VH-VL binders against StAR-related lipid transfer protein 4 (Stard4). Designs and how they scored, part 8

Target 1, 199 residues: StAR-related lipid transfer protein 4 (Stard4), of Mus musculus (Mouse) (q99jv5)
Amino acid sequence: ASISTKLQNTLIQYHSIKEDEWRVAKKVKDVTVWRKPSEEFNGYLYKAQGVMDDVVNNVIDHIRPGPWRLDWDRLMTSLDVLEHFEENCCVMRYTTAGQLLNIISPREFVDFSYTVGYEEGLLSCGVSVEWSETRPEFVRGYNHPCGWFCVPLKDSPSQSLLTGYIQTDLRGMIPQSAVDTAMASTLANFYSDLRKGLR
Below, E stands for the ipSAE of ESMFold2; O stands for the ipSAE of OpenDDE; V2 stands for 0.75 times the mean of E and O plus 0.25 times the DockQ between their complexes.

## First folded at step 2 (VH-VL)

Design p07 (framework fv_pabinafusp)
Fold by ESMFold2-Fast, scan of step 2:
Structure p07 (fold): chain C 199 residues (1-199), chain A 122 residues (1-122), chain B 112 residues (1-112)
Amino acid sequence: as target 1 above (199 residues)
Amino acid sequence: EVQLVQSGAEVKKPGESLKISCKGSGYSFTSYWIGWVRQMPGKGLEWMGIIYPGDSDTTYSEKFKVQVTISADKSISTAYLQWSSLKASDTAMYYCARLYYEFYTGYSFDPWGQGTLVTVSS
Amino acid sequence: DIVMTQTPLSLSVTPGQPASISCRSSQSLLHSDGKTYLYWYLQKPGQSPQLLIYEVSNRFSGVPDRFSGSGSGTDFTLKISRVEAEDVGVYYCMQALQTPYTFGQGTKVEIK
């Protein structure tokens, strides 16, 4: 409960950051990615935003931990629910593929995940937690507060606006330029892959 | 061993369709871009385009954008180069190559397939 | 598009003698990351191209030390200190600073 409340409040604070504090990191068709220095670690807080041609519930159901995520997310190579608390709350372990031809080797994350109503839509958020089991084939990464806001478009309620905040410490010895390139590309690809997955 | 194996030589007539293949082995096929390069008889190398097999994202050289289609089938680790209507000017050796990236080197093509000779005549 | 120009287009070398090939780009190949995206490939007769040199001066795995690359900005050189029979073929420079990636016209190296 405490962790849920703090996580939700942190994401709402990110969502209220003024437009002029963000700098464009990548802009492609139908997706803009911004970043600003993180207050949590020596890295960046990324913001991505784009329109989905689908309703909020269907969009978020494809993003939150569940049976549909692996069907479309090319970066995610496994997803295990380690602990279930409530329908909207769990601890999950997931792995990611190597990036930039394995300059960034496969990562493993153990995240608390929480989905809650926000305004007329939904927020699905997460944060890494301590987990003692380690697997030698993966480097344990750490997600500072991250999440996805999805709200209906006022003028077109069959469409939704998806806004993500990603704040990942990949750990290990990785060149900063490689991390920056991978993060911006990963967020743009997330939108492209999700749009294909919604079909 | 990391390698790319291409389909065999083709002899076609103008106006016919054609699809040639490039099969990857010894590495994670969906994790690397595959590029296509044309070499006309007695001429140099021309970059045609590139595909990421994991999601079929493509980038074409403007010259080839309307002439060919690049695709991939990740279930069989195979990339394709396709023409809807061949011209005599398409006669060339076609190579596929993996886009390799390291922090030290940037982007380079390695390995290359053995090539597919396409002859378009009468 | 970045244009790559090689000189000479052909050269005939006595075995054991040195060879030098120049490559010039229409704009600087230096990226803001501090790297220069210039590569050298060799295509032996009847074979696929093979990478020799990456990022101007770095020898690719398995490439003999008689091959060396140098240069900066727009002017680059590939040098073979002692040409051997297995070195015959067509040498290409390539830029990967931006798409479309482009190759020079090629330099044919033959043994006399």
Scores: ipSAE 0.000, ipTM 0.423, lowest interface PAE 18.3, mean pLDDT 85

Design p08 (framework fv_pabinafusp)
Fold by ESMFold2-Fast, scan of step 2:
Structure p08 (fold): chain C 199 residues (1-199), chain A 122 residues (1-122), chain B 112 residues (1-112)
Amino acid sequence: as target 1 above (199 residues)
Amino acid sequence: EVQLVQSGAEVKKPGESLKISCKGSGYSFTSYWIGWVRQMPGKGLEWMGIIYPGDSDTTYSEKFKVQVTISADKSISTAYLQWSSLKASDTAMYYCARSPYHDLLTGYFDYWGQGTLVTVSS
Amino acid sequence: DIVMTQTPLSLSVTPGQPASISCRSSQSLLHSDGKTYLYWYLQKPGQSPQLLIYEVSNRFSGVPDRFSGSGSGTDFTLKISRVEAEDVGVYYCMQSIQLPLTFGQGTKVEIK
C-alpha cells in the first residue's frame, strides 16, 4: 500500500492503544505525557494530550510544515520543505536545538509529512525517510511514525483536544535517562509554546 | 502491593526545623504524583501541595507555599515535606498520598500513607 | 476556591439500615472533557483516609457494592445500602477540577 496510507493506519493503531498500556512520563496541569516501549526500535513511543483554546484547523495549521511552525516552536531551529507532492503532502528537513547543556547535541531530521481528515478533525503525521545530504553540525536522527490528532471538544466546539504520538530515535550514545528527561520536557514545552503561538 | 510508608511521630519546639518522609513501594514511583494533606487535631483534611517525582514539578496550595517545602528523591522513592521554622499551629497529622494521572487535571488520591503526627509545643 | 459542603455533619445508623450523605460544591465540577471531578473518602477511627468512589460513581478496587455514588453538576450523594460496623468513620467528599484541591468538612457515621 502507499506510504501515506500505511503511515495513517499506523497512527490510528497507536490512537487505539488501551489506556492501561501507557506509563506516565510527565504530568503537568495542562498536559500529560505517557510512554510505552516502541515496537519499531529500542526506545519509547510517547503520547501527549492536552486541550487547545482554538479550533482544529488553526491548531493543525501551526503544527504541519508551513510558514508558522518556526514562529512558536522553541525546539525547532530550521525547517525546509524539500519536495511538494500535494498541499497536504511533502518531504521536509528540520533541525532541533541541543538539549541538557548539549548532552543531546543538535539533531537533523528528514521526514515525509501527510495531513488528512480524521473523524470531525485532522491528523498530521510523519515518518523519517532516507536522505543522502548530511550537515556536519547535526546528528541525523530518525522519526519512526509520529503524528498529531486534533478533534473538536464535544461540549465546547471553539476548543479542541490535541493528542500527539512521538517516536524518535535520537541516535548516538545518549543515556536513556537523559532521553526520557528531554522527551517528556520537550513535549510539555510543545504544548505551552503552541498555546502562546495561537494567541 | 502499593504502599506509602511515612516517618515516625515528631515532637518539636517552635522555631525548630523538621523534614518528614514518605517512601513509596510496589509501583513506579516516578509515574505518580505525591500529595501532602494536613489534618489538624479534630479537624478535616486540607490539601497542601503535590510533587511529580519524575521531574520534581511541584504545585502548592497558596496557604502553604510560604510555610513548607515539598521535595522528592527518586533514587530512593521518597518524597519529603519540610519546615524551616515550626510554629505551634503546625501541630497536626500529615498524610502523603499517591495521585494517579488524569489527562487534563491533577487527579485524586488512591493510596495513602499511615500519617506522621507532628506536635509543636513550648 | 471551590467550597465543598456536606450534610449531615453526623448521623447514627442502626446496623443493616441505609445511610445517605450529601455533598454540594460552590461551582460545577463538570469539565469540558465530559468528566465530573468528585471523589469520596472514608477515614476510619485511628486510620488514614481511603478512597471509596472516584469520578462521582466509580467504586475503587475492593470497595463493596453496598457503596454507591451519584450526582451531577454541584449536587452529589454517597449511599450505603446496608451499613455495617466496619463502615464507622468520617466520610469526605473532594473536588479536583480546580486548584487548590478542597474537601468537605466531613460526615461522621456512627452505629446506634
Scores: ipSAE 0.000, ipTM 0.465, lowest interface PAE 15.9, mean pLDDT 86

Design p09 (framework fv_pabinafusp)
Fold by ESMFold2-Fast, scan of step 2:
Structure p09 (fold): chain C 199 residues (1-199), chain A 121 residues (1-121), chain B 112 residues (1-112)
Amino acid sequence: as target 1 above (199 residues)
Amino acid sequence: EVQLVQSGAEVKKPGESLKISCKGSGYSFTSYWLGWVRQMPGKGLEWMGDIYPGDSDTTYSEKFKVQVTISADKSISTAYLQWSSLKASDTAMYYCARYRSGYYPGAFDIWGQGTLVTVSS
Amino acid sequence: DIVMTQTPLSLSVTPGQPASISCRSSQSLLHSDGKTYLHWYLQKPGQSPQLLIYEVSNRFSGVPDRFSGSGSGTDFTLKISRVEAEDVGVYYCMQGTHWPYTFGQGTKVEIK
C-alpha cells in the first residue's frame, strides 16, 4: 500500500476510537483536548475537537500546506514545500517557535502531507519522512501519523466540526511535564488562532 | 463500589476560612471530572465549577470564580472546595459529583452525600 | 446564561397515576456535536440528587422503565407512567450544552 493509503487508514482508525477510551487532557470553553498512550512511540496521541464558524473547504485550506497557514498559526515560523506531487500531496519542511521560555527549543519537521475526501468533508493528514539535510538552529522533531478531520455540522451548513489527531515526538531532553503542558496548550491555541484567522 | 465521600458538617462565622473535601473510591479518580454543586436551604441546585484531577484543570461558573477555589490531590483521590472568607450567604449544602469525560459534561452519575456549611454570627 | 424553566413547580399525584414535568430552555440545547445535553435528576427528601435520564432520553443504570424523557431544541418532558411512593421528591432538569451549566428551579412531586 502507498504511504498516502497507509496514512489515511491510520487516521481513520484513530477517528474510530470510542469516546470513553480517551482521557481529557484540557477543557476550554470551545475546545476539548484528550490524550491516550501512543502505540507508535513513548508518548501520547492527542485528540482535539471544536466547532468552526466556516465551511469545510475554507477551514481545511487554512490548515493544509499553503499560503494561508503562516498567516494565523503563531507556532509555525516557516513552511517550505520541498516536493509537490499533486494538488493534494506534497513533502514540506516547517519550523516551530520555542515554547515555555525556550525549555522546548525551536523544532523542525519534514512531513509528507496528503488531503483527501472523508464522508461529506475532508481529511488533511501528515507523517514525518526521512530527510538528510538538517539546520543546526533547530532540533529535528518527528510527527507520527497526524491529521485533521473536518465535516459539516448537521442542520448548520455554515459551520463545521474540526477534529485533530496529533502525535509528535519532540525529541531531545525535555521533561515529560513540559511536553504535556505544551501539547495541550498548543492544541487549544490552534483552535483559537484558526478561528481568528478565518475572519 | 464507586463512591464519593465528603467531609462532615461545618459551623463557621463570617470572615473565617474553610476547606471541605470529597474523596473518590472504586474508580480511576484522574479519568473523571469532579464538579461542585451548591443548594441553599429550601432552594434548587447551582453548578459552581469542576476540576479534572489528572492535571488539576479547573472550570468555574462566573458567579463562583471569585468566591471559591477548587483543587484536587490525585495522590489521595481527594478534591477540595475552599473559601478564603465566608459570608452568611454561603450557608448551604455542598455536593460533589463526577461526570464522564467528554466535549461537555454528559451527566453527573455519582454524587457525594453532601457537606452542610452553616455561616452565622 | 441559559435559563431553565420547569412547569409545574409542584405536583400532587394519586398513586398509580401518570405525572408529566416540562423543562424549557431559553436557547436551543442542541450542541454542535449533534448531541443534546439535557439531563434529569431526582432528589428524594434528605438525600443527594440522583441521575435519572441523561442526554434527553437515556435511562441511567437501575432507573425503572416507568421513567421516560423526550424533547428537542428548547422543550423537554419527563414522564412517569405510574407514580409510586418511592418517586416523591424534587425533580430537576439540567443543561450541559452551554457554559455555564444551569439547573431548572425544580418540580416537587408529592403523593395525595
Scores: ipSAE 0.000, ipTM 0.475, lowest interface PAE 15.0, mean pLDDT 86

Design p10 (framework fv_pabinafusp)
Fold by ESMFold2-Fast, scan of step 2:
Structure p10 (fold): chain C 199 residues (1-199), chain A 122 residues (1-122), chain B 112 residues (1-112)
Amino acid sequence: as target 1 above (199 residues)
Amino acid sequence: EVQLVQSGAEVKKPGESLKISCKGSGYSFTSYWIGWVRQMPGKGLEWMGIIYPGDSDTTYSEKFKVQVTISADKSISTAYLQWSSLKASDTAMYYCARTGIPVAGTWYFDLWGQGTLVTVSS
Amino acid sequence: DIVMTQTPLSLSVTPGQPASISCRSSQSLLHSDGKTYLYWYLQKPGQSPQLLIYEVSNRFSGVPDRFSGSGSGTDFTLKISRVEAEDVGVYYCMQSIQLPLTFGQGTKVEIK
């Protein structure tokens, strides 16, 4: 549909941004996190990249909406598929744990999710959509276009390169320093947790 | 209280080894990078290197890569700067400083230790 | 490495008079993210450096409004509108657009 095409094209545009446009936000041994000002809202577009010791299909299957995500992702506390159109396309609602001793209270997101082939690998992407039901224990956050590219490493078929683009408006009254700290740490933790989940 | 506390002054002879420390308190030690800055007597500031205590990822200034080792022990919120063999030219004040996960999109030293004076003479 | 050059290297100021310090970088400090990675530090006698200004013109917490930073690209200025006794020390500019982090040589500000 039009939403999936637009979302995919937006992520491919992000993936084409030149390396000199990114500023390092956090670097740990096996993952680098960069950011640049978002063109969608008053915040940042984050990029994270690292190597996974697993094949593309298994990596993306752990990330895309499904039963495996909650097994490894420390931040995500629930995930419900609200509407599914195809095996690779759905609307999901998920919730996240509070962060920084609850300075960032638990959030809720409702995202359109789409998984499609990209080069020799896969792209799993999402964007928040309008959803009328809210739960008072959560603040409704908003994901501008986001996604994960996973491609095989050349000459290393048991490994893949995972690159993520995250563009989240957490909403509410949160100091920018807290948002910056939480986003960079969340992305580094995502890689650490996923690596443990894959085994 | 958010602070970095460094070990006391050292007087050493050329060829001796030395390890100085920088202990963070009042903040999440593993959420910030710790940098080391040298100031030779009467001279300006020179960045030596930086470490992320969460996993000990370390980046050195090329000038200092062979001269020193930077390390950290996150269980006691302490970073270290170490020489295997001191030279008279290592005589300087050494500062540790916190440079963060970017606040307002920048990397900068926003919190400094009090400094450790290292004197190397025969 | 990016070279940071400060002028003057020393400045003697009568209390209440203004002071101006220049910092020039060997290449632009403007990143494609729209930010300029230039910082000012003050080292008072016998003390550790302290952050004054981040990203060219933003005063760090607790820094008096008599301090102001300006500039773009490769040419930057720190101004003190009315120098006070507590402002004595050595001022350093620093860039963080690329590693290694580099500082200017320092400008010593003294009271006449």
Scores: ipSAE 0.000, ipTM 0.440, lowest interface PAE 17.0, mean pLDDT 85

## First folded at step 3 (VH-VL; framework fv_belrestotug)

Design d1 (from b10 with heavy chain N52D, light chain L97Y; at its last look DockQ between E and O 0.03; V2 from the best seeds 0.00; counts 0 for: pae E 13.0 > 2, placed apart)
Fold by ESMFold2, look of step 3:
Structure d1 (fold): chain C 199 residues (1-199), chain A 122 residues (1-122), chain B 108 residues (1-108)
Amino acid sequence: as target 1 above (199 residues)
Amino acid sequence: QVQLVQSGAEVKKPGASVKVSCKASGYTFTDYYMHWVRQAPGQGLEWMGVIDPSGGSTSYAQKFQGRVTLTRDTSTSTVYMELSSLRSEDTAVYYCARDTYEYDTSGYFDYWGQGTTVTVSS
Amino acid sequence: EIVLTQSPGTLSLSPGERATLSCRASQSVSSSYLAWYQQKPGQAPRLLIYDASSRATGIPDRFSGSGSGTDFTLTISRLEPEDFAVYYCQQYGSSPYTFGGGTKVEIK
């Protein structure tokens, strides 16, 4: 559909943004997190990159909607597939734990998810959609176009390069500095937790 | 070798304040949140609060809100816990404890300081 | 806030025996965010188990954790002389983080 094509093209455009447009937000071991102002909302587009010691298919299978995501992602507290469209796309609803000792209270997201080939690897991407049902224990957040590119390392085919683009509007009444801290930290911890989950 | 070394024992009168230091070594100080936990004589453990040493953001248990202040000095890799308006019930061993997650709280602690005994007596 | 009740208060056993320690929460602990610590006199607590069942680095496999929801268990399969100590559970599924009252494992 047109939503999947627009989403894919948007992520490919982010993946082409020149290095000098990014500012480093955090570095942890071999993981770097950058940011730049978002064109989608009053906030930041984050980029993260690091090497995974696994092949593309297994890395993406642990990220896309599926049975393993809740086993390793300590931030994600629930995941439900609300609608199936095709094998590689769905609408999902997921929730996140409170962060910074609940300064950022638990959030809920309803996202369209789409996984497709990209070069020698895969792109798994998503964007929030309208969903009228809300639950009082969660603040409904919104993911603007986001996704994970995963390609094999040329000289080490048992390893993959994982690059993510994230721009989440957490909504609610939280200080911007807390939002910025949480986003950079979440991305760094994502890599650490995913590496643990792949073992 | 990760190590947390706390300042020495303190004896205080009711109404005073105490400031306990916790010096970190063996890791990148600003990458890990630092928690404070206390233990009254013969009792269990009580979580007090947490500081993000990068930027100095803090969060405190409601019981201590308004009395506890966590600060840090990145040039010395040291966190400070100050507890004001001391009461006899504040007599305890105070621990700093490092969070296991980088850049966020997981809520459980892999390295602990040796503890600082604070005695509040009239 | 979540209250953790540990039982028994004291467990009197001999070296070589199996110890079973209980931790019960006043409400469900989100995502099994529960840890176990060992504490010896004059020492800081030592992390044993996190996320209900995962052993921390360097912890012998005689220590195991299990449980979910409101009921959690720490098991020491064969007590060694160094295992006689006080054990605390801790929940971190919601703020404030809370600890149980402890179970003392002592020599019978």
Scores: ipSAE 0.000, ipTM 0.510, lowest interface PAE 13.0, mean pLDDT 87
Fold by OpenDDE, look of step 3:
Structure d1 (fold): chain C 199 residues (1-199), chain A 122 residues (1-122), chain B 108 residues (1-108)
Amino acid sequence: as target 1 above (199 residues)
Amino acid sequence: QVQLVQSGAEVKKPGASVKVSCKASGYTFTDYYMHWVRQAPGQGLEWMGVIDPSGGSTSYAQKFQGRVTLTRDTSTSTVYMELSSLRSEDTAVYYCARDTYEYDTSGYFDYWGQGTTVTVSS
Amino acid sequence: EIVLTQSPGTLSLSPGERATLSCRASQSVSSSYLAWYQQKPGQAPRLLIYDASSRATGIPDRFSGSGSGTDFTLTISRLEPEDFAVYYCQQYGSSPYTFGGGTKVEIK
């Protein structure tokens, strides 16, 4: 309960950051990605935003821990729920595929995941937690407080505005330039893949 | 590789104008903001202004408002800095510097021209 | 405008020694948008650090940046002969973008 409350408040704070504090990192036709220095680690907090052609519940169901995420997210290679506390609250473990021709080797994440109502939509947020079991084939990454806001468009309730805040420490030995490139591209691709998954 | 090549040294009289060019190569010219920074002899660096990728928008330091004009020529991948009503205090090395971000102004610079010396003397 | 004050004006050290350079802002620099540049005589500045603590591409790990708010530091853990130059801090948290006065690192 304490983790979920803090996490939610942190994400709401991120969502309140003024526009002029962000710098555009990547812009494609339907998605914009911003970044600013993170206060949590020596890296960036990323902001991504795009419109989804689906209702909030369905969008979030595809993002949150569940059977659907693995089907459409090309970056995710496995997803397991390790602990379930209550509805919309669990600890999950997931792995990612290598990126940039394996310059970035596969990663493993163990995250506390929490989904809650936000305004007329939902907030699905998470943060990495300690987990003793390790697998040598994966580098353990760490997600600082991150999450996805999804709210219905006022003029089109069948569409949703999806805004993500991501600040991932990939750890390992990776050139910073590669990390920056990968993160921006990953977020853009996330929207693209999600859109395909929602069809 | 990214290169910024500036025009040669200029000697001008007070009251005259100077136009310095910066030719860019090795990257998509129309994706990046370009800044201008000058440095008087033995002094520090001074930001002058910035021009957006399209050349349609500029921002200048207050000190140079009304005297500086930045322009871009996409066909030649060249940015220009024109400074009018020259004074002796305008004697400096002038640098073009590429902004690091493609779609917005980051405010710091990863590639620089070699500099153009402008001397203003009577 | 934000005024950046660098100290000391000149730092005399020997190769192998640790160099610590300070950059103080007249007001808080937004989001730690602070860069460091190196400049050698007759050359254009070279980007070393951005966002207060991120090393630019190709910059050796002996260079590090730290700080937030109004106080920033550039550290060279072990000076190499090629590191003797003038160093400038620059903020880009707000326009106009401003530079510090510079610190000259010279051979003792």
Scores: ipSAE 0.076, ipTM 0.720, lowest interface PAE 2.8, mean pLDDT 93
ESMFold2 (binder alone), look of step 3: mean pLDDT 94; pTM 0.950

Design d2 (from b10 with heavy chain V50I, light chain S94Y; at its last look DockQ between E and O 0.19; V2 from the best seeds 0.00; counts 0 for: pae E 13.4 > 2, placed apart)
Fold by OpenDDE, look of step 3:
Structure d2 (fold): chain C 199 residues (1-199), chain A 122 residues (1-122), chain B 108 residues (1-108)
Amino acid sequence: as target 1 above (199 residues)
Amino acid sequence: QVQLVQSGAEVKKPGASVKVSCKASGYTFTDYYMHWVRQAPGQGLEWMGIINPSGGSTSYAQKFQGRVTLTRDTSTSTVYMELSSLRSEDTAVYYCARDTYEYDTSGYFDYWGQGTTVTVSS
Amino acid sequence: EIVLTQSPGTLSLSPGERATLSCRASQSVSSSYLAWYQQKPGQAPRLLIYDASSRATGIPDRFSGSGSGTDFTLTISRLEPEDFAVYYCQQYGYSPLTFGGGTKVEIK
């Protein structure tokens, strides 16, 4: 309960960051990615935003831990729920495919995941937690407080505004420039893949 | 203006190695990934690999794993492609090709070297 | 790897005619990460289109790209004499990067 509350509050703070504090990292047709230096680690906090042609609940159901994420997210190669708490609260383990033309090798993450109502929409957020079980074939990454806000568009309730905040320490021996490039591209691809999954 | 100037033609025997250079100018060398692409006579284009701006990370096509090595020298703004264990099928024109700015896009090539012909024959 | 199939292999046309070149992918290309290149004999390829439909700097507006998923098209609205060349598509949605086999646009 304390973790979920803190996590939620942290994400809300990120969501309140002024526009002028963000710098554009990548801009494609349907999504914009910004970044600013993270306060959690020696890296960047990324902000991604795009409009989804679906209702909030369906969008979040495709993002949150569950049976849908693996169907469309090509970057995620596995997803296991390790612990269940109350509804919409769990610990999950997931692995990622290589990124940036395989310059970045696959990673493993163990995250506390929490989904909660936010305004007229939902917030699905997470943060990495310690997990004793190790798998040598994976480099363990670490997600600092991350999350996805999804709210319905005022003028079009069948559409949703999806805003993500990501600050991931991939760890390992990766040049920072590669990480930055991969993160921006990954976030852009996330939207593209999700849109395809929602069809 | 952006220029990629490659080293001259090479003639090698099977089993030998070849190292082709690509000297970049007209832009910030350390801001861009570099690719290598080859083209056999009368054939299409084949991607070989990529090297990041610092030279500290590379990725190769599986076909060339173990035989190709990409390096770069920031002081001379030069990228190198070394291909070992040459065989007749490696006869081709080899191109260095610059990726777009790394923080914008990646994966396609906006500028190309003039190409280096490598001939492998007994 | 993603296999890109270009068609037709050869396209014979006259100056002033419209050229339509196809590039089909064996699987969906992420974020429409597809580029088109022009190559003339004895020269390196030249970037024409990126992100499926974005025209590269300095490329005439008679060149246009369209498509998404698995089907992409390069269109030359009115062929100029200098446009007769080989054209390649290339995807960068998946590693390894792959090219199509090329379409030769030749003068009829």
Scores: ipSAE 0.024, ipTM 0.622, lowest interface PAE 5.9, mean pLDDT 91
Fold by ESMFold2, look of step 3:
Structure d2 (fold): chain C 199 residues (1-199), chain A 122 residues (1-122), chain B 108 residues (1-108)
Amino acid sequence: as target 1 above (199 residues)
Amino acid sequence: QVQLVQSGAEVKKPGASVKVSCKASGYTFTDYYMHWVRQAPGQGLEWMGIINPSGGSTSYAQKFQGRVTLTRDTSTSTVYMELSSLRSEDTAVYYCARDTYEYDTSGYFDYWGQGTTVTVSS
Amino acid sequence: EIVLTQSPGTLSLSPGERATLSCRASQSVSSSYLAWYQQKPGQAPRLLIYDASSRATGIPDRFSGSGSGTDFTLTISRLEPEDFAVYYCQQYGYSPLTFGGGTKVEIK
């Protein structure tokens, strides 16, 4: 419970960071990706924002650990729930495909996941935890506090505004330009792929 | 509107190098990765490598590692492919081809240059 | 490296007939990361199909793709005169990117 409260409070703090602290990293149609230096590691905190043509519950159900995630997320290659606490929190292990023609080799993450109400919508957030099992096919990455805020659009109640905060340490020996490209591109593609999965 | 225009045909001797240009227009040059693919006479297609024109990072097929160099000039929206230590087997048409994803790699190509014939004669 | 084997090497048919082209991968191409291209003499390849079954922009309905894993098929339901060309499959699930050897579709 204490981990979930700290995680939630951290994400709410990120959601309050003033706009002038962010620098635009990528802009694709109606999706914007920003970044700022992370306070958690030697890397960046990324923010992404875009509109989804679906209601909050369905959008978040496609993001949180569950049966739909692998159907649309072409980067995510597997997802296992390792420990289940309550319906809204678990420890999950997921893997990602190689990126940029395997310049970034496949990664594995083990995260605590927590989904909770936020104003008129939902917050689905997570952070990596210690997990002793490793697999040689994957580089074990680490997600510092990350999450997705999804709230209804006021003037379009069948649509939602989806805002993400992502702090991923990919680990390994990756050129910095590849990391910057991969993070910004992955976030933009996340929205495109999710939109296709919702339709 | 998207165009990839390559430099003209080249005739080279074994052991020489060739540098082929590919000038992009009709889109934002730095938003799309560029691949290079070659085709020997009467044969199929062979992927050589990829460049991110935004930062200049590259990845090459192992067969060409050490012989091929991809570079770009963002001020002219041009990618260059240089192949060194040419052999008769390098006689081929060389294509630049644009990746289909904006800001990412899909690995398949929606726009191709017209091709540049490189002939290596001994 | 994934080897793509196309068959037949040559397919001799008349306009109006159905063409079926095969592409077999030496190992599974997960997520169906496979494309098909058409190439006419003296021209660059033209993208027809991506992700095994999705038509590229402007490609007529007579072209369709199917398959998964190691076995993929391009079908031209009713050959038009402009369809006589060489067709290549290409995988993009693993580096290096690789192409099949081609299937020549020629007029009988």
Scores: ipSAE 0.000, ipTM 0.510, lowest interface PAE 13.4, mean pLDDT 88
ESMFold2 (binder alone), look of step 3: mean pLDDT 94; pTM 0.952

